# Designs tried in a protein design chat: VH-VL binders against Uncharacterized protein mtre-1 (mtre-1). Part 8

Target 1, 142 residues: Uncharacterized protein mtre-1 (mtre-1), of Caenorhabditis elegans (q09347)
Amino acid sequence: YHQYRELKCSTPTNSIRGGPDRAECHLVLKAEELETGRPVPTGLGCWQEDHDGEEREYCDIVCPKSHTVFISYIDQGHRACFNFITYQVEKRNDEHVLWRSGKCLNSTVNYRIGCKFDDPFETQFKSDNEIFAHLRARARRV

## First folded at step 1 (VH-VL)

Design u08 (framework fv_umesolerbart)
Fold by ESMFold2-Fast, scan of step 1:
Structure u08 (fold): chain C 142 residues (1-142), chain A 126 residues (1-126), chain B 107 residues (1-107)
Amino acid sequence: as target 1 above (142 residues)
Amino acid sequence: EVQLVESGGDLVQPGGSLRLSCAASGFTFSRYSMNWVRQAPGKGLEWVSFISSSSSTIYYADSVKGRFTISRDNAKKSLYLQMTSLRAEDTAVYYCARGPTYYYDTSGYYEAFDIWGQGTLVTVSS
Amino acid sequence: EIVMTQSPATLSVSPGERATLSCRASQSVSSDLAWYQQKPGQAPRRLIYGASTRATGIPARFSGSGSGTEFTLTISSLQSEDFAIYYCQQYDDWPLTFGGGTKVEIK
């Protein structure tokens, strides 16, 4: 089985003296999910690191280490983010992370993050409504 | 009622083949991953195989790899295990089990096998 | 593969007493650990998942704890219907593996 969720990242605030700039990413909840009253993950720890001379922001993604995480879609106004160039997901030390760089850091972007057992190709054909309705139903049964 | 019912267990000679079936009812079968788990007489549980909801991800225990094939038919709400080159050590009760399932909205982790069938006995003997 | 070791193999406990069952993984499985109860002639029944979350309908006397490599299942005030074999299972990595089981006998 596979699941995905939209991830919204805010534009970084001004640098704190002596520290790196930080941006916060959080999962975008649908209205129905907020009404269920069930706990959902909010907020992700993010930090910045140099990668081959380019500054990248890494954000933790909550997804079991036995699973594959992927980005199925991003929603952005002005195109500042390019797949594999200024953003992508990867697995580091058995943890899933999203990284972004360059102009992508200065844009408000919604990332649709998938966490799955199934082939990435199959997730492209499932609608948000179907996936989220299923996740809400399953969460209520727990 | 959520239910899984296995069938197809039989007495088979070594080197023979057999197909097991598991019929699901009471839930949307096409949205859950499924497994086969076996238990030899008087022994413990041994995981055999996994298939994702869409059949795109399949795993096997090393002891059955190359001999067993797991498959599913979501329209028929059925899970299958095709067994070939059967050996005496394959003698066991075979269970189908639902899961693991991921409940993102509660804790972001997987639940283990939540529903099991009654089992079907496969005996491999001369 | 991740090897799951349960101890003791057999546990004899008087009714009303506390029983503690141990399960050890050969490498970290985080909290991806479940406990199942199996009575003679029956299919296994899930008791605990996520190391410590009790499944729906499971009596409060059953509790799970632990993370990483060391886990325990505790049955407080053991009842006669708790005679069974208990299995732990990791679902952190493939292949999925079960412990050898602990048989709980009422004295």
Scores: ipSAE 0.000, ipTM 0.508, lowest interface PAE 15.2, mean pLDDT 75

Design u09 (framework fv_umesolerbart)
Fold by ESMFold2-Fast, scan of step 1:
Structure u09 (fold): chain C 142 residues (1-142), chain A 124 residues (1-124), chain B 107 residues (1-107)
Amino acid sequence: as target 1 above (142 residues)
Amino acid sequence: EVQLVESGGDLVQPGGSLRLSCAASGFTFSSYAMNWVRQAPGKGLEWVSFISSSGSYIYYADSVKGRFTISRDNAKKSLYLQMTSLRAEDTAVYYCARESITIFGEVSYYMDVWGQGTLVTVSS
Amino acid sequence: EIVMTQSPATLSVSPGERATLSCRASQSVYSNLAWYQQKPGQAPRRLIYGASTRATGIPARFSGSGSGTEFTLTISSLQSEDFAIYYCQQYNNWPYTFGGGTKVEIK
């Protein structure tokens, strides 16, 4: 069993074509890995979905700890960028900031994402489907 | 070096057909969406067509819809534009352009690499 | 389709002067706007994307601003190699659309 922390983060929604400037996304990561200061290979993809004429935006962690998929929504289609994305946590003042570094083909970029940690919880995710189901339930905006 | 090289431009009579090719080198072609953009002599730029990296999503300008077909062969690192029912108004330099790739936190669908163009003339 | 309108059609400036080019969208494109430079006989060259982000290798004298429907490209100290036609392009909606271009010429 490992301790996990849910991070509520604000990210630019310009990853979703025609979307608002920011979206709130929830990330669930192992607390012990964030504390070591070592990069945690993971990714965050955002997309837009129609529900009965209401547009909703979702962001999910994809391929934690192994292979990272970045997904953007392009009007009626999707694009994906596959590679290694890492997060590392640092604390500035009373806020936790995620350093995100990523590589897509020939480009390397670093971003800092403002986030707030929820209380830690102890569990064991038995499959990627459980992780994705948990994140989808938390990351929906209505 | 990242580059795109167009070929296939020719003189063709109205109602004719022509196939343009664009050869990519210096990058992973299968990871990028591609565009065709044209420019009539002395005029501005006009977007013609888009194809996603996988080839699953394709869009056309209304002026060419039903007459032009965009396609790609990722194994051959090539982009194609099959043109049929050509009109005098299709006379232009045709550019192959690579669409920038999106990265988390950044959206950039601009055309970051362009070929030198190939001239298509539709005239009798 | 979204109509992109550039003004002026022609801008006459001297080397070392400031050039300001305008681009207007018929409806909001947020920051999904790019600027390209084209010299005679050459393919267009990427300049700015996301309305204000300079592409790699583009000199600091080029700057973009604006969001929504009103956009500006500024060249702060015009060099001889900057005389060209400049196009704005929205990539927010299908079909993609370009402005008619602004020709920057020597005064």
Scores: ipSAE 0.000, ipTM 0.517, lowest interface PAE 13.2, mean pLDDT 70

Design u10 (framework fv_umesolerbart)
Fold by ESMFold2-Fast, scan of step 1:
Structure u10 (fold): chain C 142 residues (1-142), chain A 120 residues (1-120), chain B 107 residues (1-107)
Amino acid sequence: as target 1 above (142 residues)
Amino acid sequence: EVQLVESGGDLVQPGGSLRLSCAASGFTFSDYSMNWVRQAPGKGLEWVSFISSSSTYIYYADSVKGRFTISRDNAKKSLYLQMTSLRAEDTAVYYCARDQWELPYYFDYWGQGTLVTVSS
Amino acid sequence: EIVMTQSPATLSVSPGERATLSCRASQSVSSNLAWYQQKPGQAPRRLIYDASTRATGIPARFSGSGSGTEFTLTISSLQSEDFAIYYCQQYESWPLTFGGGTKVEIK
């Protein structure tokens, strides 16, 4: 269940969300790299935020410098109906580009974004709750 | 039932100021980035300004930078464009356009526009 | 800035004919390209985004293709309501830019 894809980072001028103060990272992979039945990992860094009276789950943690950002395959479309908690993959020029989306996407592959820890840190975490807490703490200190 | 209604267009003298408003309804306004796009009489479309859903990111076309200010009020579901130091070349129909939240910046809904005429 | 060039400036076609409109970018815009339709006295209407995805409610006779720097909008069988001006727009890079438009008129 540890099948991850590395993010490719865009400059601020190429950001889907905008962001001149930061670089945006997104998944780029070839269509042939997506396979039915890939193992689904758990323990991704997501949290809930209050947005104008609506509680939403966000998975846009910026990883510390010693950690590599990875995207894991989660689902083939159903999770896209969760309020901004998932990312959609769009096919562009025979490449699948990850976009953050709040829409229900018909038959779209969905991913969640997390951080890959160095071996010593990776072995310290045994559950989604522990990984989630650690990623939130790290994101606030970067 | 998405609706965008612009108002505030008027005849103004060169060097004058004007404030445009756009009232949104039929969707959760606070989830969407918004844009102003203008069209001079008999000419094509020109993008003017962008504001993100939280107002954190704001961009302007070079032709209006330093003269126009985009802003929004999510509680009132309204978008604004404050225009100063107006020039004859600013004469145009100004459209309010919605960009999808956290997606590429294409305009999925447009208002009917409000005409700004800068007297020569 | 990325300059968008549309051709032809004016396309004269008869109802029922196929219309093909071109849009060219001065630099690659990947598939970050949208098409809009504007009728006289009206606001622009969304047609296609991500180069080839039809917006909700847009008839199947409209199709988009292309990537990188060369894009095409095709109307397979022109209806009377399709006579309008069509604009392409890139959203690869700031500032957002539109093409000059192609006017589709009655022959």
Scores: ipSAE 0.000, ipTM 0.512, lowest interface PAE 14.1, mean pLDDT 67

Design u11 (framework fv_umesolerbart)
Fold by ESMFold2-Fast, scan of step 1:
Structure u11 (fold): chain C 142 residues (1-142), chain A 123 residues (1-123), chain B 107 residues (1-107)
Amino acid sequence: as target 1 above (142 residues)
Amino acid sequence: EVQLVESGGDLVQPGGSLRLSCAASGFTFSSYEMNWVRQAPGKGLEWVSFISSSGSTIYYADSVKGRFTISRDNAKKSLYLQMTSLRAEDTAVYYCARTKVYSSGWYEGFDYWGQGTLVTVSS
Amino acid sequence: EIVMTQSPATLSVSPGERATLSCRASQSVSSNLAWYQQKPGQAPRRLIYGASTRATGIPARFSGSGSGTEFTLTISSLQSEDFAIYYCQQYNKWPLTFGGGTKVEIK
């Protein structure tokens, strides 16, 4: 059974200040996947949705948990890999939630997303309820 | 005009304590993250500590963890570094530096720095 | 921690010539890299962030490039006021780390 992991990255509205490749990303992982650290093949790519003039990226990702690489939409050979410092959600079906700042690139020719871990700007000050409420508003299953 | 002005640097004996201050003006202090960066005489830059705009998130370099405490007072527009158990290796010019973390997680390095305040630890 | 290595330690260049400074990270920092200029007796000044974005007010002769582990700062036509020490800094991972600096001096 393929486990579903959702990566939802906001296309940066302020990307002009630092380039087109920085975005806020959320990753939802199933507890068993995080405990084993084993990659699960999904075979699913990434896609974009427009939210009132703001592009957002959705991806299903599998890879070793120690590293971050770009995802290429046209060439599915690249996948995002995360260091799983996770937020355990007790009241939400034993899901682990990771909030991560990352990079998303939009192109008519090539589509790439890169999300990184151990970000100095990981939001450790957000409460479990706040993070879950935000994720619920944005998350989707593939 | 954005200004950051450090004060409190002094000559202190090993094992002593000092409190550094950084006074901010010309911008909305409560909207920016702050850092302390030091530079030993004739040496390069070393990051010391970070504090978020609200003061709730704090990070330290391993070399100062447990000895230094970063804090801020947004009403007074001031950043502080309380230093204890000072060592000769802590001798440096200490700079406060401003950064901005956007809601997207965007970061742009340290856009403004103070003039620095010299801390000398010697017997 | 991520170790930042700058080369050369000292670069001697004539005014009007191109200067190229290198910065290498011990592991990938993506494009989360900034460059700073420091003149004697002064605080550092930010030149570049995001590896290639020039900060407001910084002359066009300064440019940054690179991603991952290899980065370059280029000064296309060195002016007398550009003689300084230049530092790279990664902000991809805690703790934040700086390179050892490259001193650009007159030939």
Scores: ipSAE 0.000, ipTM 0.512, lowest interface PAE 16.4, mean pLDDT 67

## First folded at step 4 (VH-VL)

Design ga01 (from g10 with heavy chain S104W; framework fv_guselkumab)
Fold by ESMFold2-Fast, scan of step 4:
Structure ga01 (fold): chain C 142 residues (1-142), chain A 122 residues (1-122), chain B 111 residues (1-111)
Amino acid sequence: as target 1 above (142 residues)
Amino acid sequence: EVQLVQSGAEVKKPGESLKISCKGSGYSFTSHWIGWVRQMPGKGLEWMGIIYPGDSDTRYSPSFQGQVTISADKSISTAYLQWSSLKASDTAMYYCARLEYSGWYFGTFDYWGQGTLVTVSS
Amino acid sequence: QSVLTQPPSVSGAPGQRVTISCTGSSSNIGAYYDVHWYQQLPGTAPKLLIYGNSNRPSGVPDRFSGSKSGTSASLAITGLQSEDEADYYCQSYDSSLSGYVFGGGTKLTVL
């Protein structure tokens, strides 16, 4: 079994803090899981704020707070985004966030994000159905 | 309505310079990349390069780096493709197209200009 | 050679089904870069037909469909009509070239 689930996330361009714009994340289903149904789309809250003199956009990542988040792929047409320079994921205020800056901030890109589920007893979610329910509830909020 | 309108056909001799244009309207010109695509007579489509008019960041395909210059004037919502010295092998239809990144897809040319035919002959 | 490989031609009769393949590699379609399809009618500019592997822009009939598997993509056209006679191009992005790539194009002849 794999120790993590993958999310494919896209981010808007020119978001404003507190505005209606949000990132969209879909749970990437394995081939064997496609027989059971499609992933449930979800929206994430996004906002812009200053970081060391540059504007960054932060978007919440729906992943158990006790687990690690990592970027497995970045899909970008033109090369506007550079790892650790204009984008990355991190834990902030005890929650997972994706941030981007510079030209990456002004471009919609697709991120393939891993959420590490190491131990069923240490996860907030017991099943894919619970994950879908959580993502759906968050999408209604944002 | 999104539109890209290109300059008219050109007939040139080898060694001459040329600058063709692509004017965008109906959208935020400075917030989208503009691409240039070549189609030689009877051949397929070849990507030449893109420019982001908001900051003039320009990216070229390896085959066209140093062969052409792409530029933009955001005050008149116009992108340009320029040759310093034309060759007979530059004879082709040249298209400009808007490059869109949107949610679950990326790098699609969603709106195209009508094309500019460039003929280079002696 | 084109980075994305398409058959140079396909043909069918009105009402029939045809498929056009687009074969890539691990640096483009296999790297999860989306595949887009363009239709070029004789004497006209290309027009976006399918984006993001399988999505249709408004105004494109549902008899046009796209799919993707592994390092390849396919455009299916059902219920062929004479107005479908055109050149069809697939397009993706290639990470090794850091650029956009087109297939060589497929001429569809409706008999």
Scores: ipSAE 0.006, ipTM 0.548, lowest interface PAE 13.5, mean pLDDT 77

Design ga04 (from g10 with heavy chain T30D S102T S104I; framework fv_guselkumab)
Fold by ESMFold2-Fast, scan of step 4:
Structure ga04 (fold): chain C 142 residues (1-142), chain A 122 residues (1-122), chain B 111 residues (1-111)
Amino acid sequence: as target 1 above (142 residues)
Amino acid sequence: EVQLVQSGAEVKKPGESLKISCKGSGYSFDSHWIGWVRQMPGKGLEWMGIIYPGDSDTRYSPSFQGQVTISADKSISTAYLQWSSLKASDTAMYYCARLEYTGIYFGTFDYWGQGTLVTVSS
Amino acid sequence: QSVLTQPPSVSGAPGQRVTISCTGSSSNIGAYYDVHWYQQLPGTAPKLLIYGNSNRPSGVPDRFSGSKSGTSASLAITGLQSEDEADYYCQSYDSSLSGYVFGGGTKLTVL
């Protein structure tokens, strides 16, 4: 139930214009169609959870400490996902998670996730071009 | 449709100044980076720099910093590449290209101009 | 100096499969920067062929595909056709240079 996945993470130079100190990850989430009489397999290493009567899929996202996580862009090939309605990144306990629901659950979607960070080394040099962060998503199966 | 149209071929002597252009159409010019890429005869592609026309934020390759000036005039949707004093080693095809961040990819050159051939000889 | 290394040439017969490698380092492909591929037909400007490691723009046939592993990426071309003869370039971003980098290019010859 505890699988560690290495995600595509980088520090883009122009995700925020004016010299952003930021790391981004690509998290690929997929869904499978229901077969009559068979369980629905969960996609890429995430878990299902009920939220107030609605089924959601949650995936762990690891961002350093007190950083804001936001979605820079979604693959336009799959438009069943709407921020705050069928997906969102949020902080749970001291970890960040991405959740999706509704028709977004039945779509294969690539999320570009940004993390703004203030790591001690970066703070010392105040440079976004010298420091890189690598982030991993931790996925749990239930 | 998205198009980038570059100025015509140039023949210059060493020491002369030159400014070539790249005009964008069919998209929001102010909100996309424009890059410049050099290709010397029979050689590969070399990134020179990029500019964001909306605020003139300009980034250069270390190899081209101080060698050229990149600028843009957003009122006419045109980016420029300029030399104060040309050298014979500047003889090359110069391409402009739009840099796109839409979607899950990190900065790709999705539309290219036709190229401007610059020949510098005595 | 080269930053992304490609073989200078590859060849194959019509209908066959070829792969073109693009080898980087920890400051570019190994730092999870995306790899993009461009096709340059003789006498023309480069054209985007693959973006974001494995995605095809509209109009690019599915016989072109991209992949990435560790510090390297590859472009695979199946069902080779004579019109595929071109130079192919990989491109990524390099953190140590704070800029965009191209591979040296690979000339594809269809036998």
Scores: ipSAE 0.006, ipTM 0.532, lowest interface PAE 11.4, mean pLDDT 72

Design ga05 (framework fv_guselkumab)
Fold by ESMFold2-Fast, scan of step 4:
Parts: structure tokens; sequence; C-alpha cells
Structure ga05 (fold): chain C 142 residues (1-142), chain A 123 residues (1-123), chain B 111 residues (1-111)
């Protein structure tokens, strides 16, 4: 992956009526910046990847202002859910530490058999730029 | 209060140029995509394109690519839809609407709509 | 033809239940893109009625509900009232067209 194109955010105060009031940001990559042979993009910041016969869609979402990082994916072969892995960012010993909040946000109504996350995730960053580099590397690994 | 206010009705002749507007208020205009939707008389809704006013990133429906130009002026919170040369087949109601989404714009919905601008093109 | 197919019309009497279907394909609803519904009263702009398959915005009565299964979605209206007479549109995203798509619209007549 190359450097992210830009960060696009929604305001929390005027989101969908009755919905959660919080800013969400979407990091995007230009199609021409993607490496040949990597996951095919389905649009702004999202792409599809094959996992043992299952097609999944992944997106990178980072909101530095909220200090909350969202990594989303769509699992078309495993309960057909669009889910976010939610992280919170803390500063420890002059480094930004990204740690898992323990929540999976499901965009579908079938949350009874939605995604499960049982693995803790923790990493350290020295700057916001390292957060983007780490998320890019993580997305490629998945 | 979120509002999208569109310019008034237009009556034009084929071959003329036209630029209609959509002014947003009550929210951060630069933080939301604005979409344009056409509704021909007695017909359904057709998505034309969207623009992100913060950087003027614009995406068009394949059916409208090259037919219209979408732009925005973030200093006055206004988005525009423009034709260089109108045709009678452009007669329609044109709506602007704010796109709201969670996670990805592909799951986006148009949560607030302008009142519409009626464009009539006749000889 | 629209990419998302809706019946052109549906009708019911006051107090009845009506259901409006929205049929897509593997490139849109079948690809797990959310389905949203809009209500357009005569002479007015469309209004968001249901978002994210089944969620109601503030101010939308519980009589309106949405559901999704496979490549199709449905809008159900219970306790039908004369004020519900309107055009209803479903909307999703289509990966093949790389764009937002609307259904052809369904005119609901309250008899």
Amino acid sequence: as target 1 above (142 residues)
Amino acid sequence: EVQLVQSGAEVKKPGESLKISCKGSGYSFTSHWIGWVRQMPGKGLEWMGIIYPGDSDTRYSPSFQGQVTISADKSISTAYLQWSSLKASDTAMYYCARLEYSGSIYFGTFDYWGQGTLVTVSS
Amino acid sequence: QSVLTQPPSVSGAPGQRVTISCTGSSSNIGAYYDVHWYQQLPGTAPKLLIYGNSNRPSGVPDRFSGSKSGTSASLAITGLQSEDEADYYCQSYDSRLSGYVFGGGTKLTVL
C-alpha cells in the first residue's frame, strides 16, 4: 500500500436522526496507488480479499481527532456481516499505543450471529504517521 | 437544523447553458458529501454524482459522466450542477441531498434533501 | 429497466398491511450493501424512511419496518393510513456500476 490519499469525516451532531452521535472518518487510497496483485478495490479505502474460498471486504478507517481507530471488514462467507474492529489510542512513554476496545460494530441487522473478536490487539506508535503505516501493514496481512 | 436550499425553477431553450445551486446550512458543509439526483416527469430517482466539498473530490454515475459538471464552493457552503448545452431530455426535477454513512460511503444513505429545482427545456 | 426492481404499484385499505419488495442482484444487495428506503409524498422531495436495512430515523412511526434477505429487501407498512399514500424508493450501491442505485419506485394507493 502507498500513503493514504486523505481523511474524510462526518459530523456527529447532524448524522442520521436517532443514530449514534460521533464523528467517523474514512481513509482512502487512489486506485492507481495500489500494488498489482493485491486485493481489488471496491471503492474509497475498501477492497476485497479471498480467504480460503470466502470473499471478504476490508476498509481502513482512522479518526485522529477522536483517538479512536476503526478497522472494518465485510465477511460475505461468514455470517454476511460488515464489522468494525474498534481501537482506542493512548499515549504511553511518549508513544501512541493502539489498543482494542473490545467491541465489534455490526452494520447489518443480523447481529445475533455476527462477528466475534477473541484476540487482544496492542501496538505502539511514535506518531500518527506510524498508525497509518501499521494499519496498512495489518490490512495487507489479513 | 440541517437544511439544503436549492435555486429556483428554470425555463431554458435547447443549447443554452445552466448552473443550479444547493446551499447547505446547519452542519459542517465540508465534512459531508453532497449528491445530485434527477427525477424526470412521472419517473423515478436517478443518482447523478456526488462531491466532497472539502476537496472537490467528485464521483459521477456512468450515465452522467461527461453530461454534467458537479462543483462546490466551500466558502459559501454551496454545491452546483451545471450543463454546457441543455437538451429537451434534460427536463426534470433535480434534487441535491446530503450523504451520510458509517464505515464506508458505499453503505451511504441520503439523509437530508433539498426542495428540488425544476428545469424545463423547451423550444 | 432499473437495477433494483420494485412493483410499480401496491394498494391496500386503511388498517391493512402492505409489503413493497426491492429485488437486486449479486452486485448490489447480494453483495451485502445496505438497503435504504425513501418516501416521496406528492409534490415533495424524498424523505429518508428506513436506513441500514431496518433502522428508523427519529420521527418515523413504528408502522414502517425494513428487512433484507439474499438479493432482496422489503418495506412493510402496518396499520395503513391515508397519509401513507406516496411513492416509495429503495436504494443501495452497485459494485458493477460503481454507483448508487435506486429502485424504480412503487406507488402506494390507500383505497
Scores: ipSAE 0.000, ipTM 0.533, lowest interface PAE 12.5, mean pLDDT 68

